VHH binders against UPF0313 protein MJ1155. Designs and how they scored, part 24

Target 1, 273 residues: UPF0313 protein MJ1155, of Methanocaldococcus jannaschii (q58555r285to557)
Amino acid sequence: GIVPVQFSVVTHRGCFGGCSFCSILHHQGKVIQNRSERSILKEIRKLLNHEDFKGVIQDIGAPTANMYRMGCKKGLADRCPKNCLYPEPCENLIINHKPLIKLYRKIRDIVGDDVRVYVRSGVRYDLIMYDEEYGEDYIKELSKYHVSGRLKVAPEHISKKVCKAIQKPDGRLFKKFLEKYREIAEKVGGIKEVLPYWLIAHPNCSIKEMIELAEFIHKNNCYSRQVQVFTPTPMTLSTTMYHTGINPITNEKVYVPYTYREKKIQKAICLYR
Below, E stands for the ipSAE of ESMFold2; O stands for the ipSAE of OpenDDE; V2 stands for 0.75 times the mean of E and O plus 0.25 times the DockQ between their complexes.

## First folded at step 13 (VHH; framework vhh_vobarilizumab_d1)

Design q1 (from p3 with Y52W; at its last look DockQ between E and O 0.77; V2 from the best seeds 0.58)
Fold by OpenDDE, look of step 13:
Structure q1 (fold): chain B 273 residues (1-273), chain A 123 residues (1-123)
Amino acid sequence: as target 1 above (273 residues)
Amino acid sequence: EVQLVESGGGLVQPGGSLRLSCAASGFTVSDYYMAWYRQAPGKGRELVAGIWSEGSTSYADSVKGRFTISRDNAKNTLYLQMNSLRPEDTAVYYCAREGDWFITGPDYGMDVWGQGTLVTVSS
């Protein structure tokens, strides 16, 4: 993503999201490589002493912000072909936000009240929903202390058909998240605004599905301006679908919007308010 | 030189107690996440208990309520108090320090290990 490098701290590498269009799998892999708290805090102290530091840590982040100390409890992610999150989370997947919450608190303790610490990397909302013990606590911490402007989340789409192709949860789970997040943020006096990333013109996304998305956005008062048009990238499942018109996992035909005209129309539908 | 040395293992009857010690040298224990692991015969190594730099602790479900991890900063030593020991607790116990980088998994990325101390629970 577009994250400032200066005065940003990496918490981990890798991503087990398994999104069909994302190339992170090929670049960093599914294995979560974590930094120790000691290492992170050491870097934070160093940043605080930098002559150009202006009181803002731009990001405590990673490809996905809230995968810190998560991942396969068996350590098999590097040799496992399975999608860790789709269609449901793997039973071997550690989903626990407690370590990340602790990290945030320790960072805040070190930097003091005059320093802002933001999480600007994308957050997997589904992981929050799957964490029955600490998901809400994470929302409290995030919304109250670490969100600048809007919380970045990436549902990408809400249509069951499109989400199947993307290998993400559909709009049902996202709706639940929005409701929960807004409720908790309100209660703690945090930032309740959400910035959903939308992906349009993906394989299996026709005008019909875009209308569905537009209706969802309207009904749930979602911000709609953060929209990207799908572009094929090498070595992704979505790219394969784009070129073949087939979902290679299910062997089902998928609709592919190829024309610039349709892409433009879909974008207009998404942005229309 | 960075080193961990375990002690305190031995033979104990079921229901008995043992206290393991892990003496650290070359670094400060309280600056790191520290943990106790154990490996039973024919089984893989498993996390038993962990202690964070701020003092918070975590335990495997199998030892909750029976084992207590602690540290003495003055002595730079990690401890594992084991009460109500069971035959299934028989294993070589290791203390370990978390490294700066580690992968999520059963062993995480502990970069310093002790030699281990044998705990045998038998009637």
Scores: ipSAE 0.612, ipTM 0.827, lowest interface PAE 0.4, mean pLDDT 93
Fold by ESMFold2, look of step 13:
Structure q1 (fold): chain B 273 residues (1-273), chain A 123 residues (1-123)
Amino acid sequence: as target 1 above (273 residues)
Amino acid sequence: EVQLVESGGGLVQPGGSLRLSCAASGFTVSDYYMAWYRQAPGKGRELVAGIWSEGSTSYADSVKGRFTISRDNAKNTLYLQMNSLRPEDTAVYYCAREGDWFITGPDYGMDVWGQGTLVTVSS
C-alpha cells in the first residue's frame, strides 16, 4: 500500500493548560519553549524543496497550537504550583495571539497561494476568548486560511461538575466561543465548522452528565465523532481520581465510571444524532 | 565568536539627540530579530525597539515617534536614533539578538547581549 509523506512544523514545546488528565508534564513540561521565527521559516524553506513535498503543510503547531510565545511573563512556570488557566487566567500569564498571526502570514508569504498550510494540532478556545486584543483577529486568520474542514478544539466536556474535575472552563464559555467563532468566520468567508474533541467517562461523568453533554451538542449543532473514553495514564490528577474516588485538589468524593458497559453507554449517548 | 558591542552613549540635555550603535560580530545582523533594551537605575530591563530580519520594526509606547531603530547590513551594525530625549530616558541601553529556542519570560528570547552603553539625560 501507499504510505503518504506528511509534513508538519513544530513551533513550540510545553503546555501550561493544567488539564487533570493531561500527561504533558510527563512528556514536555509546563514551560513554553518557543522556536524563533527565523528557525521556523528556515525549516519551511527547506521543506518546500523536499522531493516528496506535495503542496500541503499538515500542521503548524504543537500539542496546543496557540500557545506560541505565551506563558508566564515572570518566567516562573517551572517552579510555580498554581494552575495558569483554572479557574481563571493568572495575571502574569501572557495571552496574545499577535506573534502567531504574524508567523502564519510570513509562512503564507514564503510558500505562496498554491501551498496549503493547516493548523491540525487543535487550539485552546479559552485562550482565544481571553485574548481581548487579538482573539478575534486570530479567528479571522484561522477560519480563512488554516482550517482543513473543521476547526479542531478540545472542550472535553461542558458539565460544570466534570469540567471542575478536569480543570477546564465549562460549557458557558464554550457556547460563547462557538457563537463568536461562527459569526466571525461567516463575516470573513472562512470555515465556520468546529470539530470538538469529547472526553467521556472521566471522573464525575455519570450518565446524567453525558445526557447534559448530548443536549448541549444537539442545541449548539456541534456533533463530533471525535470521542475518547478516559483511560488512566501515569502521573496525572485524573488517574489519581480514577483509582481513589477522591479529587486530590478539592478532597471531594468523585463518581468514577469503572465498567465497560457504562463506558459503552456513555459513548452511545455522546454519538447520538 | 558571537559578540555585540554598544557605543554612542553619553550626557545630553533634555530635548537633545543621540545615536547609539551596536557592532555585531560572528553572525549576520539581518538574519535575526534584533532589539534594543534599556535598564534605568532600580528598574528591570525593558524592550525599547526591535527590528525583524525582513525589516519590519516595533517600538515601546514610551518611545514611539522619538526613537528609530535601523541597521546597516554592510557594516553589520544596529542603530538606535534617539530624538527629543527626556530625563526618563536615562538608562543603560543594550542591544540583543533573539535565540533559535527560548523560554517565554522577562528576557523574551534574547540569547546574546551587549555590555551596554550609558545614556544620561540631565535635568
Scores: ipSAE 0.407, ipTM 0.774, lowest interface PAE 1.8, mean pLDDT 89
ESMFold2 (binder alone), look of step 13: mean pLDDT 83; pTM 0.824

Design q2 (from p3 with I103F; at its last fold request DockQ between E and O 0.78; V2 from the best seeds 0.63)
Fold by ESMFold2, look of step 13:
Structure q2 (fold): chain B 273 residues (1-273), chain A 123 residues (1-123)
Amino acid sequence: as target 1 above (273 residues)
Amino acid sequence: EVQLVESGGGLVQPGGSLRLSCAASGFTVSDYYMAWYRQAPGKGRELVAGIYSEGSTSYADSVKGRFTISRDNAKNTLYLQMNSLRPEDTAVYYCAREGDWFFTGPDYGMDVWGQGTLVTVSS
């Protein structure tokens, strides 16, 4: 539709997430390129003076909003053969939300209480769960001040075998995140609603795995119309799995839903209320 | 040309004091986060003290209460007052400016470094 003037600020580029389907690594790389607080705050001040500014900063974000100043402390992510997060976070990976919390607070101090500041870029919930020191404080900050409607997260799926192919945590961790986020958000009077992004028809995702996802969605009250059908894109592990039927990391066979009819059925199952 | 030049290092006895200076050219120090780092022989660089554009400061735990970072905006110069010096403070001290864009990694977010000034604390 219609394109209103929107005001957003990018905090960093890149993503060390390691998701098998993600092409952003191809274009931006795994090493996080950050902006300084100085650079970000300078842009915020200019934005406030724009003639079309209506009191809403739509997004303080990035490809993955909560990777600001995170990443490999050695700066080697683009040359390292290891996945930084899967199956477990690398010992050299900086996972710390303190810099982002500090940035959000400084932005709010500058713009004042009558300007709304949102994070609409997706947040990696697993980074929050892995950050024992500041993860809960990030939930407080985010839910109280920076969520527009529902917190956007991208679990993609919850089935063990689908999530293994994607190289993301499965529904066990996501369920724990939902419980923790909702509890903390309620305590601070923040927005407790979560908007998961689902990815259907990914390698290893048969009708059985879609039924498992649908049951999880209903049991945990996390319905979402944010459903994407996997489409092979150049230069991803998922595209290799799609064309070969083999996971190149594990050398295991994977089920691939090739037909339009199956993809349509999977989408219908995911959206069923 | 953007440049940082440190001075004021030298040999001091334990308990002594030194003041390091960092003369900046090609930019205004008060527009940036500025920091002092140090590197002891065989060790990595570590943050010693920083000063933000608005004037707030931070210190490593090992120097808190003994070192003071400051700046003179008229002279475009950053300072590190080091009191009650100890042998473990022996290092090359570097002045640094935070960049507007930087990669996560070993450079600590600094885009301009001085060449360093040696501080030796020896008994």
Scores: ipSAE 0.508, ipTM 0.813, lowest interface PAE 1.3, mean pLDDT 89
Fold by OpenDDE, fold request of step 16:
Structure q2 (fold): chain B 273 residues (1-273), chain A 123 residues (1-123)
Amino acid sequence: as target 1 above (273 residues)
Amino acid sequence: EVQLVESGGGLVQPGGSLRLSCAASGFTVSDYYMAWYRQAPGKGRELVAGIYSEGSTSYADSVKGRFTISRDNAKNTLYLQMNSLRPEDTAVYYCAREGDWFFTGPDYGMDVWGQGTLVTVSS
């Protein structure tokens, strides 16, 4: 459903995800601008006293929910052309969910048991997997207290070829995440359901790769209905690939599904039950 | 005007103790996350200890059990009690306030800094 902005709280701005198709990077940049706990809690208290407040904080969110107080430890992200997460996380990238877990707990303490606090913004599952110290704790907190319905994640695809073009981890890491998340959520009595966002007909996604995705979805019992067809948008790497048929980073040729017919076929394959 | 002023630094022998003070003006210390940082010669600035508005504290592993961060609300002053000092604790110590908005990076989100006070641990 629609999340009312009125009862949502922003924790930070920016996103260092570096997704090839995403324009958020250009709007907010990849440098994370954080809010202090003080400022966030102050806003929460204000919300609680609002006459129209009905006991639900719709979102404690951001472009990516779990990038709070993360980013380049050297403060170079605004001048660095490198993808912070692909093909592997940068050694200078701070990946720590402890501050966010602490924030969630403080919010819950302030609002009390009668108020629900949800995270409806998308979560980077790979960051959770890369956080060996606090990743699981984040899953525990998130699944038990802050998920309504399904956890929003955005693997986009699972094929190595497509994920290379998108600059995201492939299906191997996502599979591991699904298993871990479901296991932990079950143990703590949390919400086990995940809502993966899928992107089809992206450069390098042919019918072959689409079938690979469909098989993955089926094998891992993934929700398949949240699917988008790639549409070129200005100022993105994916758009460049779309128009040139070349990956400008690797200088490799990429397959591009141009026809409406193929796009429809790929969508049908993704939604096949 | 918002400012922080450190004091209490000096020369001390290994195993000795010092108490640093940070006097705040223009804002209330207890309303903010406050922290002590230090910078040794030739090294980068590092977090030593922090105190949250609710009074909870955190410490770097290197100082845990030896240093204590506290505040006096009536005096609007932050403190760092340093015990069992070691030569490796030699540094300029800074108190700082966390800003409401900040970029992730080496400044750790602190928007107000003191001038620093030098602590030298030497035999």
Scores: ipSAE 0.687, ipTM 0.848, lowest interface PAE 0.4, mean pLDDT 94
ESMFold2 (binder alone), look of step 13: mean pLDDT 83; pTM 0.832
OpenDDE, look of step 13: ipSAE 0.674; ipTM 0.852
ESMFold2, look of step 15: ipSAE 0.494; ipTM 0.812
ESMFold2 (binder alone), look of step 15: mean pLDDT 82; pTM 0.828
OpenDDE, look of step 15: ipSAE 0.607; ipTM 0.815
ESMFold2, fold request of step 16: ipSAE 0.414, 0.439, 0.470; ipTM 0.791, 0.782, 0.800
ESMFold2 (binder alone), fold request of step 16: mean pLDDT 84, 83, 84; pTM 0.835, 0.837, 0.840
OpenDDE, fold request of step 16: ipSAE 0.665, 0.673; ipTM 0.840, 0.842

Design q3 (from p3 with S53D; at its last look DockQ between E and O 0.73; V2 from the best seeds 0.52)
Fold by ESMFold2, look of step 13:
Structure q3 (fold): chain B 273 residues (1-273), chain A 123 residues (1-123)
Amino acid sequence: as target 1 above (273 residues)
Amino acid sequence: EVQLVESGGGLVQPGGSLRLSCAASGFTVSDYYMAWYRQAPGKGRELVAGIYDEGSTSYADSVKGRFTISRDNAKNTLYLQMNSLRPEDTAVYYCAREGDWFITGPDYGMDVWGQGTLVTVSS
């Protein structure tokens, strides 16, 4: 048999996430290039008339699904060396889910109640937590209408040491997100389940940090088979750390799990239930 | 032919009011994100106010509470009501339509611009 046609719509390109391992900066850039609502809705209308359309829009997404119309309010992202989100969100960073919530509602109005519309691209949970005005409303919209199965998030790790090397929030913020998401989703009758994606064997991730992650997963009921072993790719900060043993941003020495045996053990710990 | 034509600029005293109009042809204003920008002498162009196709609005901090963006679908016209005008509001005001793609930032990726209308606030 043939592969069924999958229908998805890209809302924007680029990612200001600043993750040390991420190649998106080199391929799409730090600047968010948005589509207008008009352009997106026009594509939705065309898609509905496609002969192979079966009533499911698989993804309204992007490299990071919830960066639509976000980014540097000064337009300096392509020239700015600063990390927009780590250790704290930049004062010039627009973090506001209102445009995306309105887009989702307009899409639902166009397609009707018989068409399912999902967000299967990964969501940055920290942006939700940082958005004091519309973060909770975004959780309501996602959980009630746009999650297929489990909400996909990419915390990567929870250990302070590992997350510092990755340049993402650690497990303290992720735990708060899990609690908030689950409470709100339950109240609105939405999908409570969260699917975290984990990155193991990253610089600073020893067996000790993997045990810490396994304990976190058990205590917070966030089991996942979505596990990636870190592999150095060209032109990333994480690859520099891997080869030099030094974090070039902090100038601190970092532990690097080089051996296949250690990587295999880390994976087994991460998957242990 | 797609065009935007601004009008309503002029000389006004501090504390006064003006209403700018932007007549659109070749497209329906309520189908697009529409915005007003301004450019003061010797400075860059900056966003003043915007209105989305569904009707929600946004404003620069410097004009919040004083300026109101609106539209009249029957006349296919965008408006900027400017109250409590100050000397620092002196600028050429432009209306603009959002393109199909745009970069997040101060310019918002506008693909159609009017010729501008001069507002001078002077005592």
Scores: ipSAE 0.348, ipTM 0.780, lowest interface PAE 1.9, mean pLDDT 88
Fold by OpenDDE, look of step 13:
Structure q3 (fold): chain B 273 residues (1-273), chain A 123 residues (1-123)
Amino acid sequence: as target 1 above (273 residues)
Amino acid sequence: EVQLVESGGGLVQPGGSLRLSCAASGFTVSDYYMAWYRQAPGKGRELVAGIYDEGSTSYADSVKGRFTISRDNAKNTLYLQMNSLRPEDTAVYYCAREGDWFITGPDYGMDVWGQGTLVTVSS
């Protein structure tokens, strides 16, 4: 969703997600550029003193909210062609939510109990799952203090076939996340509602895969209204697949829903409840 | 001008102790994350200890229980107390300040460095 610029704080730039359809790689790159705690807190203090401040920090975020101080431990992301997360996380990738948890706590300490601090940027649920030490702690902090309404996550799809094309984990990992998140949120009295972003009519997504997604949504009681139809954007892997009908990485043919009719049907399938 | 100057290095026997100092100028040490790094001969630079603006500290596993990072705000100086020194602690030790913007990587976003001070642990 749209996050107001005013009274939002950027924690970092860049994204090493490597999603096939996303243009962030070309705009900001894979290198995570971080702000120091000092810099962030300084900005927050300034916001608190603003005459128009109404007690809400709209976002402590970035392209991906939970990539703060993560990234390649070797500092090679700018010259590495590899996808950092797919099909599995790179061994050189720092996945640690401790710095972000610390940042949240410091922010809360500064603003006090009368000020709400929200994370409205999308969260990579897979990073949480991969962080065995601090992933659950991050869920506790996030759900209890920083979620407004619903947690924004972007599984995009659950079908193995579609997720391969998107270069994201499939529904197995997402299901595990949902269960864990809901359990922890319940325990700490946090917001347990999740807002999954769904991407339909992506290359390799046919009606069959949409039925699979619909079944998953139903079975796992997922919110289904946040759905986008894939639209080709320049310089993305997904766009290449869209135009060629081939996955250039695997050289496999991919199904591409081109017609408006099919796109409409897929959307209807996703929203049907 | 922003500057860090280390001192206190030298030769010490195994089991001995040293206290390193890092005098800062041009900025307030307590306003920043500060850290000690070290670089042994033929090895890469590694983080030894860090101290946040609020005073919390962190240590590398190899020095936990032996080293203590601290600061004197009045003197605007960072310290590293090193006890129970081992031969493997031999290195040039650097103090550093974290920048406002930094990339994730080996340097951990440090934008100001001292010249370093040599610590040699040998019998």
Scores: ipSAE 0.564, ipTM 0.811, lowest interface PAE 0.4, mean pLDDT 93
ESMFold2 (binder alone), look of step 13: mean pLDDT 83; pTM 0.831

Design q4 (from p3 with G50V; at its last look DockQ between E and O 0.59; V2 from the best seeds 0.55)
Fold by ESMFold2, look of step 13:
Structure q4 (fold): chain B 273 residues (1-273), chain A 123 residues (1-123)
Amino acid sequence: as target 1 above (273 residues)
Amino acid sequence: EVQLVESGGGLVQPGGSLRLSCAASGFTVSDYYMAWYRQAPGKGRELVAVIYSEGSTSYADSVKGRFTISRDNAKNTLYLQMNSLRPEDTAVYYCAREGDWFITGPDYGMDVWGQGTLVTVSS
């Protein structure tokens, strides 16, 4: 039949997230390449005039939706060997949601109240938590105006040893985010629901770590069918761990779930309700 | 060739006024967001004022009420009127154009910069 036209706008390319499994560095790079506000708003105005536009902008996003105008203030991302966010944010990293909040408000002013504008790309919850000045205001903007159904976040896991291998914060920070997001969303009458993306069978993720994740999901009411089984992709740290059984950053031995049987069991555990 | 050329800098007494000009070539200033930045000795560049393509303006808190950004579309020229000047306003002033794409870093999202004009406010 007729394929509906879907309208989305990218705001930037690249990701400084430093996740061990992520191939975005290979495809788009660590450097954040931003579109100007002028360029984005011009595209929005063109979309509004499209004959097939039905009042929904599906996504204002990017590989990580909330990295717009963030990144290394010294412009060294293409040459710096350091992880920008792990174990803690680099002192030269710009983490500030004010540009996104301003952009979303300008988009809403242009499109009017009858047009829905969503962020369906995933957000990095840790950036929200690290932004003490504008993180809460960003939650207000997202939850009230720009979430369709559930807010997509990418914690991937919560176990300390799995998250160390991934180079992301563990479940302690994610639990704090869930509490803060839900509290703020409730107060502003926004969408409280969160949709985590889980990554199973990553190096260091055994059945024990999957049970830990399942217990976390139950205790914190963050069920999700958005479950990806780790697949080794070229040129990633996680693929090196997969093939060698060693984390090349820490020189520590890592458990690798190689068998299809274990991967299926991990998925079943993750989806158990 | 796309170029921005600042002029009008100089030595000014505290409390005085100065008008900076930025002549643009190779593009139309009203099609872009245009800005003035300044850089004091030993410091990074800081935003002073922006004029948007539709004509609205925005200012740094430190200059609100004292500085006015404007443009003359017939001359393709950007201006910065600086009143009630203070010693703290001493800096090299740069005219800049916001690019359609930019890399996060020290360039502040601007793809074209002028060479700058020095403003010195001293007794």
Scores: ipSAE 0.467, ipTM 0.802, lowest interface PAE 1.4, mean pLDDT 89
Fold by OpenDDE, look of step 13:
Structure q4 (fold): chain B 273 residues (1-273), chain A 123 residues (1-123)
Amino acid sequence: as target 1 above (273 residues)
Amino acid sequence: EVQLVESGGGLVQPGGSLRLSCAASGFTVSDYYMAWYRQAPGKGRELVAVIYSEGSTSYADSVKGRFTISRDNAKNTLYLQMNSLRPEDTAVYYCAREGDWFITGPDYGMDVWGQGTLVTVSS
């Protein structure tokens, strides 16, 4: 969704997600450019004094909300062609939510109890799962203090076949996340609701895979209304697959739903409840 | 002018102690993320300890329990208390301030550095 710019604070730029369909890599790169706590807090203090401020910070975020102070420990991201997260996280990738948790707490300390601070940018659930030390703490902080309505996450799909094309984890990891998130949110009295972003009609997504997704959504009581139909954008891996019918990395043929009719059917399958 | 000046380095025997100082000018240390780095001969620079603006601290695993980072706001000075020193602690030690924007990486986007002070641990 669209996040208002006013009374939103950027924590960092860039994204090392490496999603096949995403153009962020081309716009901001996969190098994480961070703002210092001092800089962020300074901006927040200024925001609090604004005459139009109504007690809500709309977003403390970035392209991906929870990549703050994460990234390549070797500082090689600018010249490394490797996907940092797929098929597994790179051993050189710093995955630590502690700095972000600290930042949230400092922000809350400054703004006080009468001000709401939301994280409305998308959260990478897989990063949370990969952070064995602070992942759960991050869930506690998010769910209790920083989620408005529903937590935005972007599994995109659950089918192994589709997720391979997208270069994201499949439904197994997402299921684990859902269970963990709901459990922790319940314990701390936080927001349990999750808003999964679903991507349909992507290369390798046929009716068969959509049925898999629909079954998953039903079985795991997922919200299904946030659905996007894949649209080719320039210079993305997914776009290449779309036009060629081939995964250029694996040299395997991929199924591509081209027709408007099929796209409509897939969308209907996803939304049917 | 913004400046950091380290002092307190020297020769010490294994098991000994040293206290490094980093005097800041042109800015307030307590307002910033501050860190100590070190660079051993033939090795890359590595993070040793950090202190956040609120006073919380973090340490490299290699120095945990032995080193303590602190600051004196009145003196606008950063410190590194080093106890139980080992030969492998031999290095030039640098204090640094974090910039407003920085890239995640080994240097962590420090925008102000001291000249460094040499610590030699040898019997």
Scores: ipSAE 0.603, ipTM 0.808, lowest interface PAE 0.5, mean pLDDT 93
ESMFold2 (binder alone), look of step 13: mean pLDDT 81; pTM 0.815

